# VH-VL binders against Probable ATP-dependent RNA helicase DDX59 (DDX59), part 4

Target 1, 164 residues: Probable ATP-dependent RNA helicase DDX59 (DDX59), of Homo sapiens (Human) (q5t1v6r416to579)
Amino acid sequence: NVRQIILWVEDPAKKKKLFEILNDKKLFKPPVLVFVDCKLGADLLSEAVQKITGLKSISIHSEKSQIERKNILKGLLEGDYEVVVSTGVLGRGLDLISVRLVVNFDMPSSMDEYVHQIGRVGRLGQNGTAITFINNNSKRLFWDIAKRVKPTGSILPPQLLNSP

## First folded at step 6 (VH-VL)

Design s32 (from i10 with light chain Y93W R96S; framework fv_zimberelimab)
Fold by ESMFold2-Fast, scan of step 6:
Structure s32 (fold): chain C 164 residues (1-164), chain A 122 residues (1-122), chain B 110 residues (1-110)
Amino acid sequence: as target 1 above (164 residues)
Amino acid sequence: QLQLQESGPGLVKPSETLTLTCTVSGGSISSSSYYWVWIRQPPGKGLEWIGSIYYSGSTYYNPSLKSRVTVSVDTSKNQFSLKLNSVAATDTALYYCARGLRYYDWSYFDPWGQGTLVTVSS
Amino acid sequence: QSALTQPASVSGSPGQSITISCTGTSSDVGGYNYVSWYQQHPGKAPELMIYDVSNRPSGVSDRFSGSKSGNTASLTISGLQAEDEADYYCSSWTSSSTYVFGGGTKLTVL
């Protein structure tokens, strides 16, 4: 039960677009998972979210122990964190966590990862939204993205639809 | 320690193509965290951004130079390169390569190479 | 003309504070928190002093601070020292996905 939104967002515009989403009363439904493609990005972006929006945010990546990651995600579900910024792999058992908003700040490198990440939304009958930022860094996946998302009735960026 | 080093000809003739290469050592160019950047500075003048490239090949160019500039990346050699076509005397400058951080504020550049002087003259 | 406006020169004496302004538009300085400042000594490559309006890289003296109000960003150097004599450049991303520099400010320490 996932509403899939695909937005064309150039890399320099991504932070501004994320903060617009987090400030949008219609879109912001904590808890929120934000996915990025590197550990440094997770740490820096979670710090920026906390500093700029005042939301309780933290990062998850492979340099945090399984116990630390489990405690962070438990805290997310219990309201101790409103936003978690993560690299794509959450670890064993943690991939079952369900949220109401996912933002793929970076489009993952494969459609399997994409499906897995948006699968954090809509579990156990919960409705929610997955917003994914794309640009030319993801053009290898444009056909697969369109094939997956077009049947849902979602509006797709013209840059994606008109690419070879 | 991460270091960037520019290389290329010190002298090019008007109407020719300038080609410069930046060699990255002490770190990988195939990093999702960074853009790789060309900046120039005519002697005694200010800084001008030329363009930035991500290791996937995605580029951003200065619109004033876009018709003449191509930036490319060679991940196997840990290098990125600048080609500037149809050069004129006004293209005489120190050319710098630099690294830009993608997430925090990728609009800032650190570290920079030492720069290489290119003179356009007959 | 540079895209961002800086004074051509500023001067101060040791121990004083000076401020260098960087004025753009709502499409660059005013619209984003992407302002950086660079210091350049003669014959050297520029060095990052401030990023994201007000953040200092490790190793940069806390005498250097950055701020922004509307379309104008400012670099302030307190406790001015002879070694601060250099050219200073501001920079920003724009809404057109371009990167621009200011014209540069020559700081003279008397």
Scores: ipSAE 0.354, ipTM 0.756, lowest interface PAE 3.6, mean pLDDT 86

Design s33 (from i10 with light chain R96S Y99W; framework fv_zimberelimab)
Fold by ESMFold2-Fast, scan of step 6:
Structure s33 (fold): chain C 164 residues (1-164), chain A 122 residues (1-122), chain B 110 residues (1-110)
Amino acid sequence: as target 1 above (164 residues)
Amino acid sequence: QLQLQESGPGLVKPSETLTLTCTVSGGSISSSSYYWVWIRQPPGKGLEWIGSIYYSGSTYYNPSLKSRVTVSVDTSKNQFSLKLNSVAATDTALYYCARGLRYYDWSYFDPWGQGTLVTVSS
Amino acid sequence: QSALTQPASVSGSPGQSITISCTGTSSDVGGYNYVSWYQQHPGKAPELMIYDVSNRPSGVSDRFSGSKSGNTASLTISGLQAEDEADYYCSSYTSSSTWVFGGGTKLTVL
């Protein structure tokens, strides 16, 4: 199973919060999958992770070819990447990578996508954590988030619960 | 080339509602990378952030104006709009629309529209 | 009225360097690396000169540089030229998820 954590994080604060998570030795289990909602964000965030934290980072999005994805998979298996920043499309064998930590840097546009993304955690008898950043950009999903996460016993941010 | 153009009345009477529209051309407002922003400047004075909107309809407002301001987006027309209620002479200003980058920061505003002067007088 | 403090005016001669300060608090300038600087010539919209404290957009002269120490951000213009004469505004993100501007600084190139 996956421990689901929902954090209220405004867009300008997200990078700092991600870096705090990546520096937390209880949470950081490479490779970490970080999901964003656009290609520009994947490239920019991947570069920022490498420059600021020194962690080996790579981006994956729709413009990456099958050959590029295969090379990324090979690199992940060989320990060449510690953080993968993706728009949600990992593709082929990359979809089979099991991780202990997923960070939804951007809340997905649907609950189906959310479930798919956190489902990368905890395969082969491993337990893990999925941390999702939310803010007013996701308010249309607040009820569905609360409905899915409350039964797990996780604490939800007051901003989500008190939104009109 | 991305361009932003403000439009609306140049004169509004005190207590009325000011409505301005920003038309985006050369790019799509339905982008997850950007916020769309209103900023104003009274003649001879400094800049004041009014509010920002994401294409999903999420809004952020200057607390000093929050009770009077509404920003909306119309993705079908590639436009976003500002409504400012109960205007007074102190609302006389050049009104700019601008784009803000979501992943870097929203205070990074580029490009800006040319600005439209709104005078509040009777 | 402005949340960030800038000097009302600065002046310099062609070829000199000048620095414009922008002072806030730990809840804005001091708490975030999201400081931008804008140049405004008379009758024109502001133009981005510096973002994220020290980064230049493509097309902005390397004579313009930005820095930050504690609660104060600075814009430095080296090799002053007549066309640099303009108003300069700083801006910062805040802990309240808002954006604030400085009061503006009029640069006169003597």
Scores: ipSAE 0.226, ipTM 0.713, lowest interface PAE 4.1, mean pLDDT 86

Design s34 (from i10 with light chain R96S S97Y; framework fv_zimberelimab)
Fold by ESMFold2-Fast, scan of step 6:
Structure s34 (fold): chain C 164 residues (1-164), chain A 122 residues (1-122), chain B 110 residues (1-110)
Amino acid sequence: as target 1 above (164 residues)
Amino acid sequence: QLQLQESGPGLVKPSETLTLTCTVSGGSISSSSYYWVWIRQPPGKGLEWIGSIYYSGSTYYNPSLKSRVTVSVDTSKNQFSLKLNSVAATDTALYYCARGLRYYDWSYFDPWGQGTLVTVSS
Amino acid sequence: QSALTQPASVSGSPGQSITISCTGTSSDVGGYNYVSWYQQHPGKAPELMIYDVSNRPSGVSDRFSGSKSGNTASLTISGLQAEDEADYYCSSYTSSYTYVFGGGTKLTVL
C-alpha cells in the first residue's frame, strides 16, 4: 500500500519544495520518480536536481526512444540514477516498475493518471510514499482528490476543503 | 518566431471598463510551460504587474488591482484579455502583455508585446 | 505593495563598471532567489537581462552580471558602453505569490 500526501504548493514554490523533500532524510528514499506535465519541465527540472542536490538525475519524455527509456528505468532500479523526472509517458511494458517515492510535481490531468502514477510506489512488498503538489490549477479535480484520499486518513490541505 | 501584440481602445472615459486583448502568434497559448502576463507603465513612471493567467484559466492578480481586474484566456483564438473596471485618470498607462516561464523565476517575462497606450480622459 | 528600492540614477564613463542596487525585504528579495533585471530604452518595451538572480538569457552580453546579498540584489555592468544608457528595473517574487518591480534607475553614460 501507498502513503498518500497532498500538499498545497503554488507554482513558484514547487521547485524549492521538491528540493526540501529530496534533502529530507525521512522522505527521500531512492529510487524516486518525479512526474511533470511537459517535456521542457522534465528536462529543466532533472538538470536542476542534478546541479542543486548532486543527485544522479535524468528525464524521460516522448522525445527519448523506447530503448533509451528502458535503459534509464533499469538504471533507476539498479542505482545508476537516484531521481528520474518524467512526463508520465514511460512507455508500454515499463509500467511494472516499482519505486519508493513518487512526487507528482504537477497534478495529473485525470484521476486515472494519478492512480497509475502513485501505483509505481509500494509494490513487491515495499513500503512507499506518494507526494502530490496541488493548487488552483487542479480545481476541477478537487472533489475527486478528496473522495480518493480522505478515506486513507491523510490530512488534506484546508485550501482544498474550502473550495466550492 | 513568437510574437505578442496588444490591441484595444486608446481612449476610455472615467468609470468605464477598459478591455485589452493580447494576440499570440508563432506559438501556442495552450502550453503547460508558460503563463501569460499583463504589466503596465504610467507615462514617465515604473512598471507594475497586473496579473497572470495559465491556459487552464488559473489566475494570479496584483492585490491593489484585484477588485477591479479580470484576466481571461481564449485558447481557440490564441488570445488572452484584460478587463479593468471603473477606470480613473491614474489608470492612464502603456499596457504590455508578456510571456512568463513556469519552470523558472515567475518574473522571467520574455517576450513582451510592443505596448499599447491607454488614456483615461473625459 | 511597496516597490523595491533602486537609486533614481547612476552614471559612469565608457569602459568603467557600475552597479545598480535593488533593496527589498525578507518577504521578497531576501526570501527567494527569484530576481530579474530589465533594460528599457526610450520608446521600447523592457528586455530581460538577468533572471534567477545571476543567469543571463541567450544574446545578453557577459558584461552584465547579477548577484544578491541578504535583502539587496545588484546588477553590475562592466566595460560600460554608450548603448547601455537606459532605464533598469529589478523585479522579485514575493511570499504573497505576487511580483513587485523596483522604482527604476536611469543609467547615464558620460
Scores: ipSAE 0.225, ipTM 0.705, lowest interface PAE 4.2, mean pLDDT 85

Design t01 (from m4c with heavy chain D103Y; framework fv_maftivimab)
Fold by ESMFold2-Fast, scan of step 6:
Structure t01 (fold): chain C 164 residues (1-164), chain A 122 residues (1-122), chain B 106 residues (1-106)
Amino acid sequence: as target 1 above (164 residues)
Amino acid sequence: EVQLVESGGGLVQPGGSLRLSCAASGFTFDDYAMNWVRQAPGKGLEWVSTISWSGGSIYYADSVKGRFTISRDNSKNTLYLQMNSLRAEDTAVYYCAKDYFEYYGLWYFDLWGQGTMVTVSS
Amino acid sequence: DIQMTQSPSSLSASVGDRVTITCRASQSIRSYLNWYQQKPGKAPKLLIYAASSLQSGVPSRFSGSGSGTDFTLTISSLQPEDFATYYCQQSYRTPTFGQGTRLEIK
């Protein structure tokens, strides 16, 4: 039961759009998983979230050691983090955490990855929301996105609907 | 009942100020971008301003930039337009209008209020 | 700003007629074109969005077509309640409306 929302967001506007989402009392249900396409991006965005919104934010990517990932998992379970910014690979334990909100800050490079990322929402029978930012960088996937999302009655930007 | 109700219009002198309100009911106000669209007597429609669902993104027509301020109070389901330095050419019926899609302002205006008349005259 | 031009500015028709109204954009707007109906003293009503998508509650006699710069609104069999002013509006950039087409009884 995942509500899929696709938003047209140009790269310079993505951070502001993410902050709007995190400030929404109806959508914000911590912990929130935010997916990005690179490690440096995860670190920098996590710092920006903490600085701008005041939310407890941490990054997870392949450069984090096993002990660091254990400490992050422990902190998430104890409520020490409200936002997790990840490159897509969460690791053991974290892949079992069910969340109510996923934000794909960067559209994944494949529909398989997209399905895997939004699959973090709605585990254990709960309902939730997945919001994905797209722009012309994801044009190759527009048909697949529309095919999957349009039948659900969910939000699709007209830029997607008007792409050949 | 799904509706938008504007208020605050009236007669004002050039250079004056006026604040319009739009009360929303029957839908989840917090989920939608909101807009102001005006129509001068006997003329066509002109888009004035847009505010995103959270209030974080705001757009203005060039004709009103620096003079008008759009805002919203999601706890009160109310949209506002503060109009300063009013000119005769601002005379129009002002409509508030809802964007069609949740969370994304696409400028498809699916729900409109009845309008409130603003007359700028000396 | 993108300029929207409607043709004709006014037309007269009879109940049962097929009516077409056209709208032209000063640059390509893909399919980001909406159509509205406005009756005297009333707010506009959305008829068609994204060039060809019929808004819920709008009779099937209304249809939209076109892409790029040239768009058409068609009423297949005109009814008495259809006499109104029709506006096109682009949503590709900050919104601009056409000047309107007044549909009146012949």
Scores: ipSAE 0.000, ipTM 0.491, lowest interface PAE 16.1, mean pLDDT 85

Design t02 (from m4c with heavy chain D103L; framework fv_maftivimab)
Fold by ESMFold2-Fast, scan of step 6:
Structure t02 (fold): chain C 164 residues (1-164), chain A 122 residues (1-122), chain B 106 residues (1-106)
Amino acid sequence: as target 1 above (164 residues)
Amino acid sequence: EVQLVESGGGLVQPGGSLRLSCAASGFTFDDYAMNWVRQAPGKGLEWVSTISWSGGSIYYADSVKGRFTISRDNSKNTLYLQMNSLRAEDTAVYYCAKDYFELYGLWYFDLWGQGTMVTVSS
Amino acid sequence: DIQMTQSPSSLSASVGDRVTITCRASQSIRSYLNWYQQKPGKAPKLLIYAASSLQSGVPSRFSGSGSGTDFTLTISSLQPEDFATYYCQQSYRTPTFGQGTRLEIK
């Protein structure tokens, strides 16, 4: 059971919107997994989360070994980390943990990857939320996003619904 | 005044070393990722290295990996580039450049220094 | 590495002309493209970031458009101070620059 929330967020506004979510007592439910589309972004955003929010945060990406990534995910499950910022490198073959909040800071390039990322939420009876930032860069997926999310009863941004 | 001022450039022989400095003023240095970008005489721009606001994340262009070291001293508002094993193809004006966004480096270079010339020649 | 290709390599235009410079990425970079202006002997200046966002202090005659692989910088009415070399740069991965477009006011 995953609550899917789609937010219209332009690229320059994404960082501020993430901090709003992490500081919101109703939305923030650790452990949190944040997906981004580049390695520098993962490292720097993780550092910013710790500095601005005080939350225990770390990054995961392709330059970190498989063993290191598993240890970080285990730490997230055990409370050593409250937020993990990832380039999507975890998942396939790591089916070890579920999280309570996923933030797709960058919309994935396919609906298969979207489903895979939000599938980290709400496993084994756990409730959770997946929040995804979209803008015109994701236009080609608007129909598929609406098709996936409308049946859940979630409100979609007008910019998505009014697209041709 | 918001500015970056580079120093430390000069003439050096192949195989030699130089250390560049970049002094920042007029903004909160500690909140921004910093970069080195170079430009060979009459050529285009080439990114060299990035260091995050805390110094915790560092990236290098493949052409300089193992030879150059980027560092920063936040207490002195200063960025450094230690250049070792210099080659003729490292001859360039070296610019210090600041990332636009606080704490989240997206490689939008909104503030640049005047540049310092490094010449690698016998 | 993501390769950035600009066209044209050089351009001559008159004051008041509409000037267009294009930039193509070897793969999709979404909106992570910046434009810089560089005058001889000076450091580059950021004009446009995130494909279409005008940097503070840059005249409104400059505009950027595009997403994915194809991007355009437009100067709607060329002024004498616009003589310069223009560079595009992707910020989606480790940065790469286009080769530059030299603009000469005829």
Scores: ipSAE 0.007, ipTM 0.567, lowest interface PAE 11.0, mean pLDDT 85

Design t03 (from m4c with heavy chain G105R; framework fv_maftivimab)
Fold by ESMFold2-Fast, scan of step 6:
Structure t03 (fold): chain C 164 residues (1-164), chain A 122 residues (1-122), chain B 106 residues (1-106)
Amino acid sequence: as target 1 above (164 residues)
Amino acid sequence: EVQLVESGGGLVQPGGSLRLSCAASGFTFDDYAMNWVRQAPGKGLEWVSTISWSGGSIYYADSVKGRFTISRDNSKNTLYLQMNSLRAEDTAVYYCAKDYFEDYRLWYFDLWGQGTMVTVSS
Amino acid sequence: DIQMTQSPSSLSASVGDRVTITCRASQSIRSYLNWYQQKPGKAPKLLIYAASSLQSGVPSRFSGSGSGTDFTLTISSLQPEDFATYYCQQSYRTPTFGQGTRLEIK
């Protein structure tokens, strides 16, 4: 079962908010899966996580080779990575790994992608949390977000609820 | 004094090589991604390459992949661009540019050097 | 690559005029658009970032607006030092610049 948390976070504040989440003993349950909207962002954010927090971080996106993906999977199984930053393309084996915390650093472009990404949480009967950052860049999806999340009992940002 | 100063430009024949340097001062160099942006005479701006603050992530424009190598030495506050197999189309003023944010979102070029001219001509 | 197209390519204006230039992206870039000013023989200067945020030290007569694919840079009351070439640039993916708009004295 997935607890869905929607946070209003402006683009310049996203990195700081992510580090606060990763430093929160109650929320941080490795490995944490972080979704971003571009490959370059995945590489850079994973490097920033490692530099600033000291956590073992790796990026996964479409330009990673099959050998790189197999090595990442092996490392995850051995506990070598605490944070995985992805564009949504994990590859076979990695796609089946369930986590207890997902952070949608960038709101996906569609609700289908959103559902797929948070679906990484809470598999095999474990509880988990999905935290999604939104701002005006996601305005076209506000209605769909509210429609899906409000019935779960989660508190939504006032900016989302009061948007036309 | 916050500044970037490029050097190493000059005249080179097609197929030749040049190494550009960019000396940074007045800010914490290793907190920011660094970039090379070029401008051909009378033309617009073209992004060439980016290197993250640690040097761990590197990106190139398709036009220079396999020929150019970006690097940095954080102990010397210096950015480099090694240019090999130069073509007439590489003739441009080359600017080094600092990223604005100390965050993961790149390509907000808030500080630029004066530029160094690279001319590829026979 | 995301193509950035500016309009017009050049315009003539007088001191005190309100000037607008536009920038169009070939696909949605949200608010990831920056504006630069470049004077002859000089490096570009960042004016506006994230579509509408004024860079520190830039006069308040400059403003930016837009989201998605259509963006505008406005100079509310043109000053002599504003005659320059203006470039838009997207930061949503690997960066691409518009072709530039040359602002000339009438």
Scores: ipSAE 0.016, ipTM 0.635, lowest interface PAE 6.9, mean pLDDT 86

Design t04 (from m4c with heavy chain G105Y; framework fv_maftivimab)
Fold by ESMFold2-Fast, scan of step 6:
Structure t04 (fold): chain C 164 residues (1-164), chain A 122 residues (1-122), chain B 106 residues (1-106)
Amino acid sequence: as target 1 above (164 residues)
Amino acid sequence: EVQLVESGGGLVQPGGSLRLSCAASGFTFDDYAMNWVRQAPGKGLEWVSTISWSGGSIYYADSVKGRFTISRDNSKNTLYLQMNSLRAEDTAVYYCAKDYFEDYYLWYFDLWGQGTMVTVSS
Amino acid sequence: DIQMTQSPSSLSASVGDRVTITCRASQSIRSYLNWYQQKPGKAPKLLIYAASSLQSGVPSRFSGSGSGTDFTLTISSLQPEDFATYYCQQSYRTPTFGQGTRLEIK
């Protein structure tokens, strides 16, 4: 069971909104998977999370070697990381990790990717939450987002619902 | 006063080296990513390098990769650029610039130093 | 690298004119575009970030618009201090600048 939350967040406000979520005791259940759309963004955002929130954060993307991914996996199993920032490329072993909170910092470019990313939540019978940030950059997907999320009973942003 | 002050520029022969410094004051230096941006005489702006608040993430323009090294000393509020194997095309005013937002995608350069001139010529 | 192209390369205008400068990205950069003003012999100054957000202390006659690949900087009523070179810069990936637009007195 995944509770799907869609938030209207303009690009400059996304970092602050993420920090609010990570500091919210009702939402924060480590490890948290945060999805972004580029490798550089994953690296920089994971450092910002460490700096601002004090949480143990790491990035995972295609430029991470198998040795680095092995070390990240060991760290996750040992409780060394509370936030993982990824482009969606988790790698060997990490794809099997189930979480209780996913944040789509960047809305994926397709609904198939969206479903895949939120599907990391609530595996192994756990309840969980998926929070996705949207703004006008995702306008082409508004119909599909509303169609999938509205039946779950979640409140959708007025900007999405009133879009032509 | 919130400011960035560059130093270390000068005349150097092709193949030579220079080390630039940027002294920051008036803000919490270790909260922000720092950048080097250059401008050749009569030309436009070119981003050179970025270093994150911690020094853990470093990025270079392809034109300088392998020759330039960016670093920072947060205890001294100072940013550095070590320039090796200098070429005539590296001739430019080098600006130190602070990110408006600390890290992630944005690279809004809200505070700039006055620049320091690097001339590579024989 | 993402290529940024400004148009026009230079323009002449009179005080009180409405001035428009455009910037095109070689691929979509969403809203990750900034505008800078540079006067001769001086460092650049940030005017607008995230395509349309006015930097603190910048006069309200400056405005930005656009998303994706096409962006515009507008000066609604040109003042004498506005004669300068203007640069756009994308921050979606490692930063790249446009070649600049030189705004000259007519």
Scores: ipSAE 0.050, ipTM 0.699, lowest interface PAE 6.6, mean pLDDT 87

Design t05 (from m4c with heavy chain L106F; framework fv_maftivimab)
Fold by ESMFold2-Fast, scan of step 6:
Structure t05 (fold): chain C 164 residues (1-164), chain A 122 residues (1-122), chain B 106 residues (1-106)
Amino acid sequence: as target 1 above (164 residues)
Amino acid sequence: EVQLVESGGGLVQPGGSLRLSCAASGFTFDDYAMNWVRQAPGKGLEWVSTISWSGGSIYYADSVKGRFTISRDNSKNTLYLQMNSLRAEDTAVYYCAKDYFEDYGFWYFDLWGQGTMVTVSS
Amino acid sequence: DIQMTQSPSSLSASVGDRVTITCRASQSIRSYLNWYQQKPGKAPKLLIYAASSLQSGVPSRFSGSGSGTDFTLTISSLQPEDFATYYCQQSYRTPTFGQGTRLEIK
């Protein structure tokens, strides 16, 4: 089962908030999946995670070859990666990795994508957490977010609840 | 003193090659992604290439793919751009630019060199 | 590639004027928009990042606003040193710049 946390995070504050989450001993359970909305961003964010936090980080996106994905999977199984930054396309084998923490650094463009991304958490009988960053860029989805998350008892940001 | 200094520009004939260098000082070079941005005479700015802090992630503008190679030597605090198969359209001032790393921002170019002129002419 | 279009391409203004320059993206870029100032023969200087954040050392007369596709750079009271070319740049994807707005003495 997945504990869903929605946080109001403005775009310039997202990296700082991610680093705070990764340094939080209660939340951090490697490997952590971080979802972003572009390939270049995945590469640069994974590098920033390693440089700032010292955690073993790698990116996965559509431009990674079959050989690269195979090497990433091998490294993941050997404990070479604690954080995986992805655009949402993990590929065969990597799609089977179960995690205890997902961070949606960028809110996906649809609720179907949101459900798919948080579905990486809590597999194989383990409970986990999905943390999603939102701001006014996601306002078209505010009703759908509230409809899904409010029944779980999670506290929603006042900015989402007070949106026009 | 926090600065970036480009060198290696000059006059080259079409089809020729040049290697640009960018010497960084006054900050921790290996903490930041680095970029090359160019500007043709009287024209606007065009991003050319990005290299991550580790050198593990590299990207190019479509106009230079297969011809230009970005690299860095963190032990020497130096960024490079190897330019092959040069065309008249590559004539520009080439700037070295530092990415804004830290808590905020992606591809915010907060520090620039003074540029080095590359002229591709017969 | 995301296209960035600036308006106007050039404008003439007097010292003390309020100046507004706009930038439009071909698709939503959220708040990943930066503004630069470039004087003749000099490198660009970062003025505003993340649409509205003032870079350290930049005078408070400069401000940025907007999100999504429409962005504005405002100079509240133009000074002689502000005559320059201004560029917007998106950092949402692979970087692209607007064509520039040339701010000239009236």
Scores: ipSAE 0.340, ipTM 0.761, lowest interface PAE 3.5, mean pLDDT 87

